VHH binders against Phosphatase IMPL1, chloroplastic (IMPL1). Designs and how they scored, part 16

Target 1, 311 residues: Phosphatase IMPL1, chloroplastic (IMPL1), of Arabidopsis thaliana (Mouse-ear cress) (q94f00)
Amino acid sequence: VLSEVSDQTRYPRIGAKTTGTISPAHLLEVVELAAKTGAEVVMEAVNKPRNITYKGLSDLVTDTDKASEAAILEVVKKNFSDHLILGEEGGIIGDSSSDYLWCIDPLDGTTNFAHGYPSFAVSVGVLYRGNPAAASVVEFVGGPMCWNTRTFSATAGGGALCNGQKIHVSKTDAVERALLITGFGYEHDDAWSTNMELFKEFTDVSRGVRRLGAAAVDMCHVALGIAESYWEYRLKPWDMAAGVLIVEEAGGAVTRMDGGKFSVFDRSVLVSNGVLHPKLLERIAPATENLKSKGIDFSLWFKPEDYHTEL
Short names: E, the ipSAE of ESMFold2; O, the ipSAE of OpenDDE; V2, 0.75 times the mean of E and O plus 0.25 times the DockQ between their complexes.

## First folded at step 4 (VHH)

Design b24 (framework vhh_8h63_2)
Fold by ESMFold2-Fast, scan of step 4:
Structure b24 (fold): chain B 311 residues (1-311), chain A 119 residues (1-119)
Amino acid sequence: as target 1 above (311 residues)
Amino acid sequence: ELQLVESGGGLVQAGGSLTVSCAASGSIFYSYAMGWSRQAPGKERELVAGISSGGSTYYADTVKGRFTISRDNAKNTLYLQMNSLKPEDTAMYYCAAYTYRSGWEYDYWGQGTQVTVSG
């Protein structure tokens, strides 16, 4: 497809150029197994009662998150005992001298999971020297009485798949025909206020903006071609590592919200179908630059101290 | 529930050292990733150091090589050892226990401890 070639050459690619001594196919097998194993733990919990106090519900979320993480860690460690792992709840585990960093989100969209709302996922990405090498996201769909999953996967240079079928971003070339997605952090500061204004502005000029509450799902929906763009400030590496590779390999574009080259350790992401990327940046990049002038910190974060990167 | 209380702030000369501490009570301290954030007047809150439940550390470039984060799980205490202090390090320093659960208030913050570095 022409859009794949033209759009991917316009913005710097984020995917790893090589995966070292471990083949992309082998990394793919293990990220898929890891994400599937975590998702099996989550699926066991989707039908548990939700008529619980705030604290009792949070315990269900925490227990499910920890159990999913333990299951994912077991798969990764059995296959690659010397790799470095960055997990949401467990922090940093393993050998900091490893070129391979696994970024895992064992339950993305925990509020949605808590309420039985069908927009949450298990997300597993592996980086080679700081760059995404392979990814899998297991999305939960349907909701109460009809739970099911979709499995997304990608390798750097290998394309993106959903349930074994090749996927591509949409060809929508006008913002007024676009369905957009964003998310919000829980701190109500200048970044939150700025993104609320972007939400309002883009709602007015597009077909609508969704706030679904699971970053990995949001990025996979862009890769699948059912939405044109997703952006958010203050995402962590485990929120982004898998989804950004899946978008790029589906023919999409990935940058920081200032338009700069993206790293999973950056504090903002803009993903799109590529064609709309410059039009989105016309509004988003100036807002992001204004946040920098207001003192918002966009330096890299959560990069393990001794992890070697080619960023 | 987890409660965090910072201590050890104060006035220090540029080039000096200071250790701030965070005492945790309530929930199981050792299961949390912990961190130190700071907020200077007119600036946004900045994460300066983090430590996982397993002891792996992160440092912001502004403090790397000068600050050391550590935890004592037996004493439910988090530490930030600050060396080679600069006037630019003047800020309120906050202890935090980190969760990344969307839509729930599971990040725990202390009240903060003021660090002032004079030249």
Scores: ipSAE 0.000, ipTM 0.188, lowest interface PAE 15.2, mean pLDDT 85

Design b25 (from w03 with S100E E103T; framework vhh_7w1s_2)
Fold by ESMFold2-Fast, scan of step 4:
Structure b25 (fold): chain B 311 residues (1-311), chain A 117 residues (1-117)
Amino acid sequence: as target 1 above (311 residues)
Amino acid sequence: QLQLVESGGGLVQAGGSMRLSCAASGSIFSYAMGWHRQAPGKQRELVAKISGGSTAYDDSVKGRFTISRDNTKNTVYLQMNSLKVEDTAVYYCAAYTYREGYTYDYWGQGTQVTVSS
């Protein structure tokens, strides 16, 4: 472990070096408006009655996802009619030759939303030539009888904000004093089993590991400095695009779970406060390499065919 | 409200080839897409699945069937080669997406494939 070299500068930055013809400030205005507009749709749905049947909850989630995505799409298209958009509900739409790709998760933490548990978000990120350029996440807090929101945003090289105030990752330098976060995919494969073992191991040596159920929220909590790290296998671009930029701009580190350079189209992410990153990789990277030997596919995924990247 | 419509089924002799198509009413890019089949008196079973560029096949069809997708046409294909009498079934196109604890799935009405000999 190299405690003297615990700076995020050890790991390649993922944020876009330039945003082309559209300024970072303009991208920020539109990602914030898009995320806020989607969040207003979700807020209208938070107090709807919760049907206990599987299909009743599923319908509420689907309706809310679609309505939130439609609202976000309207904002993006009105401001940038020629941009490419990748949404969880609607797939890919727009100009496939665009350098700008909007990654939209209109409702991250669908199980939490379905049950009224206060850990879900609207997440909107925009990439320039494959690299995060601007991001906003609207987190839902409080829960039944006291719903409210907390807004996170960032631009590449511009720092990270929460409700308009600059935020920074924690300075915690020991795993024994860390609060960690992870998530689990829907399939109980070797990646799931491996991450259950990591959960057990890290729970034993840290202050605890949380499983909150919303990747964008989890990453924003690392950026805010109230947790030290988040990792998960099998995440899609819309799960990660906004949160990874917010973590990096708050001073955190972002890599694949094997320690390699991260792309939004990778299938694993490890974010941290930077200081703990090498200590976390000591266990996580070997586990991830072992999964590759077992045939788990970590090739890039959900990258649109015609979308040109400098990855 | 994604609608799926299968086409390309019919009668074919053993050893022959057939391509099934599944046209979706909207973008399929973010969906996992699959082909299932149901033979008379049997339960519906997964034949082939495609998600984010990765494919999976039932052992009974590996090397004979190929699933592919055309995202620009919002269409999924099942290319069936070296057909056997036991491949006779109604073939269903499915689109699904997974959320924690929830699966949203859309199904076509099915297309009959009958292999003779």
Scores: ipSAE 0.176, ipTM 0.603, lowest interface PAE 5.6, mean pLDDT 89

Design b26 (from w03 with S100Y Y102S E103T; framework vhh_7w1s_2)
Fold by ESMFold2-Fast, scan of step 4:
Structure b26 (fold): chain B 311 residues (1-311), chain A 117 residues (1-117)
Amino acid sequence: as target 1 above (311 residues)
Amino acid sequence: QLQLVESGGGLVQAGGSMRLSCAASGSIFSYAMGWHRQAPGKQRELVAKISGGSTAYDDSVKGRFTISRDNTKNTVYLQMNSLKVEDTAVYYCAAYTYRYGSTYDYWGQGTQVTVSS
């Protein structure tokens, strides 16, 4: 019986090899506190009326997103006043010369949150010199009348946890037995059209493809072993920084959708259980190369100008 | 709430140049920023967009217009060269964020650009 997946080392690891002067355990404590504090703000908002003004649903979403980000920022700044922070809503804050970059998504899956659909999360990752060092994601489950959470966490080299228990990716070794996940942006360009064709093709050859609507949740589901893969074009650092480390530390593989070495500043991600990664790339990598030939830009993005990386 | 304020519009002769500025009330680093325009009786159309390190332009303005941003000043610029009468429109600054499965759009009030023959 094969007790370990031998191919988990086939792809370059993305997690930080060191965390500098701050221990992985200390980074984990603060990442978990930050994600939990943001999630408490979100939990207070889950049962609020969806139409709280004549201005509509966007006010509840925007107010919750900003309040969650403020709560997370307070935790990070109190513990590490000189660190650099990148949040979707607030932009870049702090010391640009710092080796530590915090990537914060205070409410991943805002459309799901707006509708009370149980697939959204608070996601907090910290990078050391460009590489994920520690991560936590608080996933919201259950939905109206039964809201609850699952807490995911990881440190580089430390393994992945869900509610304090070690987790591992699935051992599924055939695409025809796989449950896959993808996502789509609202811009209907060549990358969108290409991913719709990949969605159709993979639906025909697998057990199905899900489109749940929260990248951090999707990656945590791969890490938990309840799905085999997730891929998407045009994700930002705050969408990916935590989830990719949790997948890798659960024994999964992380690359660009062209099969190249991944960084959180790349514009595509493919995560998997490892053993299926080459079979997925067989179909995904040529499609991604074709997009490059059509002039789609895959250069790094949202990387702060003065942030030093060891990518 | 992110507020966007456009400036630099006005009257210019065909063949001339004009620079529009869009000042944001907060950080624009994590946003894609764009310029849209709307002429009377026409739909609002995207003119130029800047996201991370990438720019995109409508075919009608390629080679004539340049979008840029200064993240330290929280300001986006549209440099308009070789202006044509057909470029006459109200120009709107917009900020975009795409969350997985969701969008946010912030808009300025618009600035009038009139190109005389």
Scores: ipSAE 0.012, ipTM 0.478, lowest interface PAE 8.2, mean pLDDT 87

Design b27 (framework vhh_7w1s_2; at its last look DockQ between E and O 0.01; V2 from the best seeds 0.00; counts 0 for: pae O 15.1 > 2, grease 26.8 > 24.2, placed apart)
Fold by ESMFold2, look of step 7:
Structure b27 (fold): chain B 311 residues (1-311), chain A 115 residues (1-115)
Amino acid sequence: as target 1 above (311 residues)
Amino acid sequence: QLQLVESGGGLVQAGGSMRLSCAASGSIFSYAMGWHRQAPGKQRELVAKISGGSTAYDDSVKGRFTISRDNTKNTVYLQMNSLKVEDTAVYYCAAYTYRGWYDYWGQGTQVTVSS
């Protein structure tokens, strides 16, 4: 008789079951080119002066963000003229009947970029009928006088890569030996307060909790196996679409923070190396249910009205 | 950069209604949008905000004012009912980024409520 290993900790997959009429290889090629082209714009700006007026610094961030988005958009439109695109600055453009929706974050970690702190990225994900199909994140590393990049990529069912090499999540199976990551939005509301309490609680039981300031980078670090988990409330589709696929394709788990099946249009995300996911949810899920009981809205958001999904 | 232009302000008697519009030069889909007001000699204050379908209001206007948005027209509205003299101010439209780094502002429209 054949012996099979049961996976009792698996969560519903969030990646697309198919890339549709566009082959995985072609979709991956374009998503990587888009992310790298945006990253070229960002790289041109990493050494510009930061000891300037605050208005000058704000303009640098704004100009870089918009130029990166424009460069990414040009790559996508040149290759797929009718695909739907959701970008932070440009909003919704393209054909609403398209099965493909590109979620673009042209500069994840703008505060870090402004300060020259080496934790920011360009993040490009493409959904097929609402589910991530391909992804690329170009991470900036090193910092002033030493800037460099590395490129994460994935296709649904194709695994996750960093600079062309397969990556996988860590095998850490105890929270007390885990390095955790979280983030906080700029609104200091009930979700923020709840996450401050979660942060406090997890600093008591883990090797540490990082607040690095770039969601796509944080998720790629989980996928790379150098951190065990990342969670945050109220991220937008462009913050999450690429990173969640990269984590899943690296063997990780992706859910909402209540433990339910994740959609890119959800208002919470928990990613992990998988084995720790249930133990993290023991504390995170009740906190999230408490927010719901207070009337905090966790319904889908930023989903284009006519975009057809399987959600 | 995104440009915001308010319209619809003017003179109205107390108890009346008025609808403000804010036309954007580009897509507002990805932004939280809001209305602020500034009475003479006072600081600009938040009146209403709409973010991902969720709305929030200052207590002084709750139940009287309604913020809404039309993403097809890239326009945000403020329906003001049961207007009071203390609602007199310049009303500004704002688009907030979720990055917390920068916001866009209109030039304002005057609302004057007379007793």
Scores: ipSAE 0.241, ipTM 0.654, lowest interface PAE 5.3, mean pLDDT 90
Fold by OpenDDE, look of step 7:
Structure b27 (fold): chain B 311 residues (1-311), chain A 115 residues (1-115)
Amino acid sequence: as target 1 above (311 residues)
Amino acid sequence: QLQLVESGGGLVQAGGSMRLSCAASGSIFSYAMGWHRQAPGKQRELVAKISGGSTAYDDSVKGRFTISRDNTKNTVYLQMNSLKVEDTAVYYCAAYTYRGWYDYWGQGTQVTVSS
C-alpha cells in the first residue's frame, strides 16, 4: 500500500483511550521527570573508570541499574504512591488494585553501557489498565569524551516528541530502501534461530539490519524516522512499554510478530513506519506461527497478578 | 521457559545461618542469577547477583551473605550468615540473560529472623 498515511487504521491502536482520573499532561510530566532523574544517575556513571576485569564491569552495571531505578522509583512514588510498578531490578512493587502500572527499565542496553558503546537508554512508561498512556525514553548518544542525551516522550493521542519537537516515522515504502533493526537474547533456542534466519533474509533484501542492543533505543529510532522497523522476541514489559507508544504516536504501527494485537505483556513485538508493516509480516508472521506450532511459549508474561487490564 | 523454585526458608534466630536454594527446571548456564527480597511494606530489592563467576552484593548483606551456583545441578544458592531481624523478608530467585533482563522469577520463600 503506497500511501502517505500510516497504516494505523489497519492495526489496532495500543495506546490508552483514557488516562482515568489523572490527566495525560500530569502523567507525561512525571514520566519525563522520572526518566530524566534516572538518566542523570546513568550520566554520572558513564564517565567512571571501568575495571578491566569482568567483575568490575558487572559491578558497575549492577550499581548503575540499581541507583537509576531507585531514583526513578522515588519520583514515581513521590507523585503516585498508590501506583503499581514493574521494574527490571525491583520486580513488582505496589498494590495490584491500581489501574496504573509503571514499566521501568533503568538502563536498557547494559552491554553497550559497560563497554562505553553508544545506544543505551532509560525507559519509563506508564500503563492505564494495561495500555500505554505516557512514555519517556532518554537515549544516550555519542560515546566516550562526548556523551550526550536526547529525550523521547509521548502521550496516548498526543503525538511523539524528541527534545520537545514533534517526530514522525519515515515514509519509506520499499523494503529494499529500508534500514531495519532487530535484537537477540542469549537463549539459543528455536526463537533465536528463527530470528537469525529473519536477520539473514532481511539483510539480503534491505539496506541493512542493525543489531544495536537496546530495545527502547531501537523503537525510538523508528519513531524518529531514521529506521523503518524493529522486531524482537521475548522482550519484557519494561523494555517495550515506552517505545511502542512513542512509535505509535509518531505514526508507526505496532503488532505482535504474528501480526496480532500487541500487549506489552507479549513475547514478541514488531514496530514499523506503518507503510512497510504488511510486507514485513509476510515473512515474519509465518516464521512466528511456525514457532507457535512447535510449542514455543507465546503466552503473556510478567503481567502482575490481579492487575486489571482492558486489552 | 525456565521455572525457578526456591527452598530453604523458614524461621531462624538472630545470629543464625540459613541456606536458600533455587532449583531451575533447565540449564542456568546462559543466565545470570540473583536473589531479591521484599519485606512487608518495603520495595523489593536486589540482595545478591552472580554473573558467570562474578558476584555482587547489596551493602546491607556484604560479608554475611554468599551467592553461589552449581550449573551441573541447575541450582543457585544463598548462604546467609549472621542473620538479623531486618533480614526478614520473602526471598525471590531470579534468572536473567547477560543483557541484564530478569527473565524468570521464583515464587519466593519466606525467611523470618526472630530476636
Scores: ipSAE 0.011, ipTM 0.253, lowest interface PAE 9.1, mean pLDDT 91
Fold by ESMFold2-Fast, scan of step 4:
Structure b27 (fold): chain B 311 residues (1-311), chain A 115 residues (1-115)
Amino acid sequence: as target 1 above (311 residues)
Amino acid sequence: QLQLVESGGGLVQAGGSMRLSCAASGSIFSYAMGWHRQAPGKQRELVAKISGGSTAYDDSVKGRFTISRDNTKNTVYLQMNSLKVEDTAVYYCAAYTYRGWYDYWGQGTQVTVSS
């Protein structure tokens, strides 16, 4: 059309505007190799016996998680020995003066992995000065007797891919026609109770809400266009860093659950197909403001003390 | 494996103060950290927990105990004030993964509060 909607109505982009001295293509090559290498470790464990003691199952999850993280760390360190890395088992590794922070989830959806339920992933994102620069997620699909993977990737400004094919968010423009996703942490606090009420409310007004149990998978499903939105309170940087970039590069919107500008270090995320974002915030933002009024802390977390950000 | 070592326990008079320290063999940055205690003949119970900057306390210690962490030193602390004889227990440091499938525990440190 001759006149189009102003870019002023769009939500602020979160992807890095530059990647400094390392090209987006080079960062992409390494995030893809890292995620693939971790996923190979996880794939070796998917058919191991689950009909064992609780301790044996816990050991399987722990060993797989640690081995996957070690494999990912080796890839990152061999390619970028001076970069900063944040992983669950290793915590902070490397030089805090680095502009590059790798956020690694070596096994997203550990409960699903433990049960052989087909919704878990390896997620690797790299930030440049606090902003997502490149990402890859290897999703495990099928389940027992038919395990397979699909690979998601993105660079800031480069678009999003699934198995080498361009992907885009859905064009669904009504909540009544939307398939939505949410997640819940293990702690049953006020944020958990509030999100249970949002789950009930959105179940009533949409085609349904899914609780799949792996944040990176959930965000990739929004990017793929098979769901319209995902939201969750109290996610950590390793839960979000890759998935938020993949959503944004697929044409989606990413904000905090109060509608504010998102950073990987925020305690809430709302991702959507963009078109539904304002409609979702009509319900989600008041609930989030109510949590703030009750004294729930939404300050940045898991940001390394001396890591420089342009947030 | 992350190893946790408690220190700072011992004998203290009722009304006194004591600071427990828990030193980790590696980074605690990505962990929730907690202190549990077990008195003779009782179950082990959560005393205090710190997740990022958020803290939670058992009602019996709220206002008297403060949990804090120093991520640079990979150490978590429990500052215990206005100690009571009922606070006598072995105190355990714990590091929790946010996935809930495994936790790391220290060996414990004895705290004895005399009347």
Scores: ipSAE 0.443, ipTM 0.751, lowest interface PAE 3.4, mean pLDDT 91
ESMFold2, look of step 5: ipSAE 0.068; ipTM 0.564
ESMFold2 (binder alone), look of step 5: mean pLDDT 89; pTM 0.901
OpenDDE, look of step 5: ipSAE 0.005; ipTM 0.328
ESMFold2 (binder alone), look of step 7: mean pLDDT 89; pTM 0.903
ESMFold2, look of step 8: ipSAE 0.085; ipTM 0.581
ESMFold2 (binder alone), look of step 8: mean pLDDT 88; pTM 0.900
OpenDDE, look of step 8: ipSAE 0.000; ipTM 0.203

Design b28 (framework vhh_7w1s_2)
Fold by ESMFold2-Fast, scan of step 4:
Structure b28 (fold): chain B 311 residues (1-311), chain A 116 residues (1-116)
Amino acid sequence: as target 1 above (311 residues)
Amino acid sequence: QLQLVESGGGLVQAGGSMRLSCAASGSIFSYAMGWHRQAPGKQRELVAKISGGSTAYDDSVKGRFTISRDNTKNTVYLQMNSLKVEDTAVYYCAAYTYRSGYWDYWGQGTQVTVSS
């Protein structure tokens, strides 16, 4: 029966069931302000001259990343001085006893930013006891001569929005009709070669696979319904924290690439429109299990030492 | 996965010198390598970076610290001279690919304590 079949494909939700003493609405106001403030810094820099060869600490890419992070940190600390913050450069600050952990990517898609290619974002997520509670991603669109932004947001249990409009994942029910997305780290190890084989296989059986280069953008495109799935190995918490909540709240599914329950501290993610998730896992999960047999480490990472989680 | 392991930390008197080493599990040739530090109650900061033969330093350490790499040994070094009490921190070795722009791989950190 339809309901029985649908229940077989159901995956555990990752969003926080409660947000403690701070309301979801208040968390949302602050994640949106933080992401917007960082994005204003990035927008000021988007037309400046840049060098794609990383020559030092004070080039345009690193200067923009640092300035965006500082702007985001100021917003978060001004509103919640006792919260714990994990930034893109691996910095942790604040009270380790806090139930709230802010995961900040001040410039996702730095290679795209370096080239002026219109696929990068500012991404801010906040976790409550290890589970995503609220999120905002400001995506940069248009490109040179016509830069603009698109703002995504979500709260756990509250649904997902893009520029104030409710969004939902696509209803595409066949891989042959799907547009898929993946990404690659630049280290050419067994995970890289495995994902290149997955890229080849899925390119052959779908409408195509995109490699856009910004994880938060890729996940927001799944949430928006303009792509059916995104997967990638070796993403960090700041790469994923906001995007996974936005996908889930748009009606999508989120798991590890082995099909297990996802946390932002996991080293792989598969997001989809839900309906295609079991079909994607039929190939992706065995490939991921094979990587474990080859010694690829999938243990949790970047979880602050004393941070209390209900994972 | 590229694994990074720091060594050479410890206790040193102000005005002294110390050399940190970072041993990688694989080739570092295609990576930018750097040293970050985090003092108690402070945010982690990038101290020194080496990309190919090019180096860059935070203003607080410029002229005192020197980063170098040995691609044949897959090792990065941080030579720290004229150490100050405010250099006390956990020092982390990190790496990224030249195109990513953010730090992809991290060591576990090594404590450096500078006494007055």
Scores: ipSAE 0.000, ipTM 0.265, lowest interface PAE 13.8, mean pLDDT 87

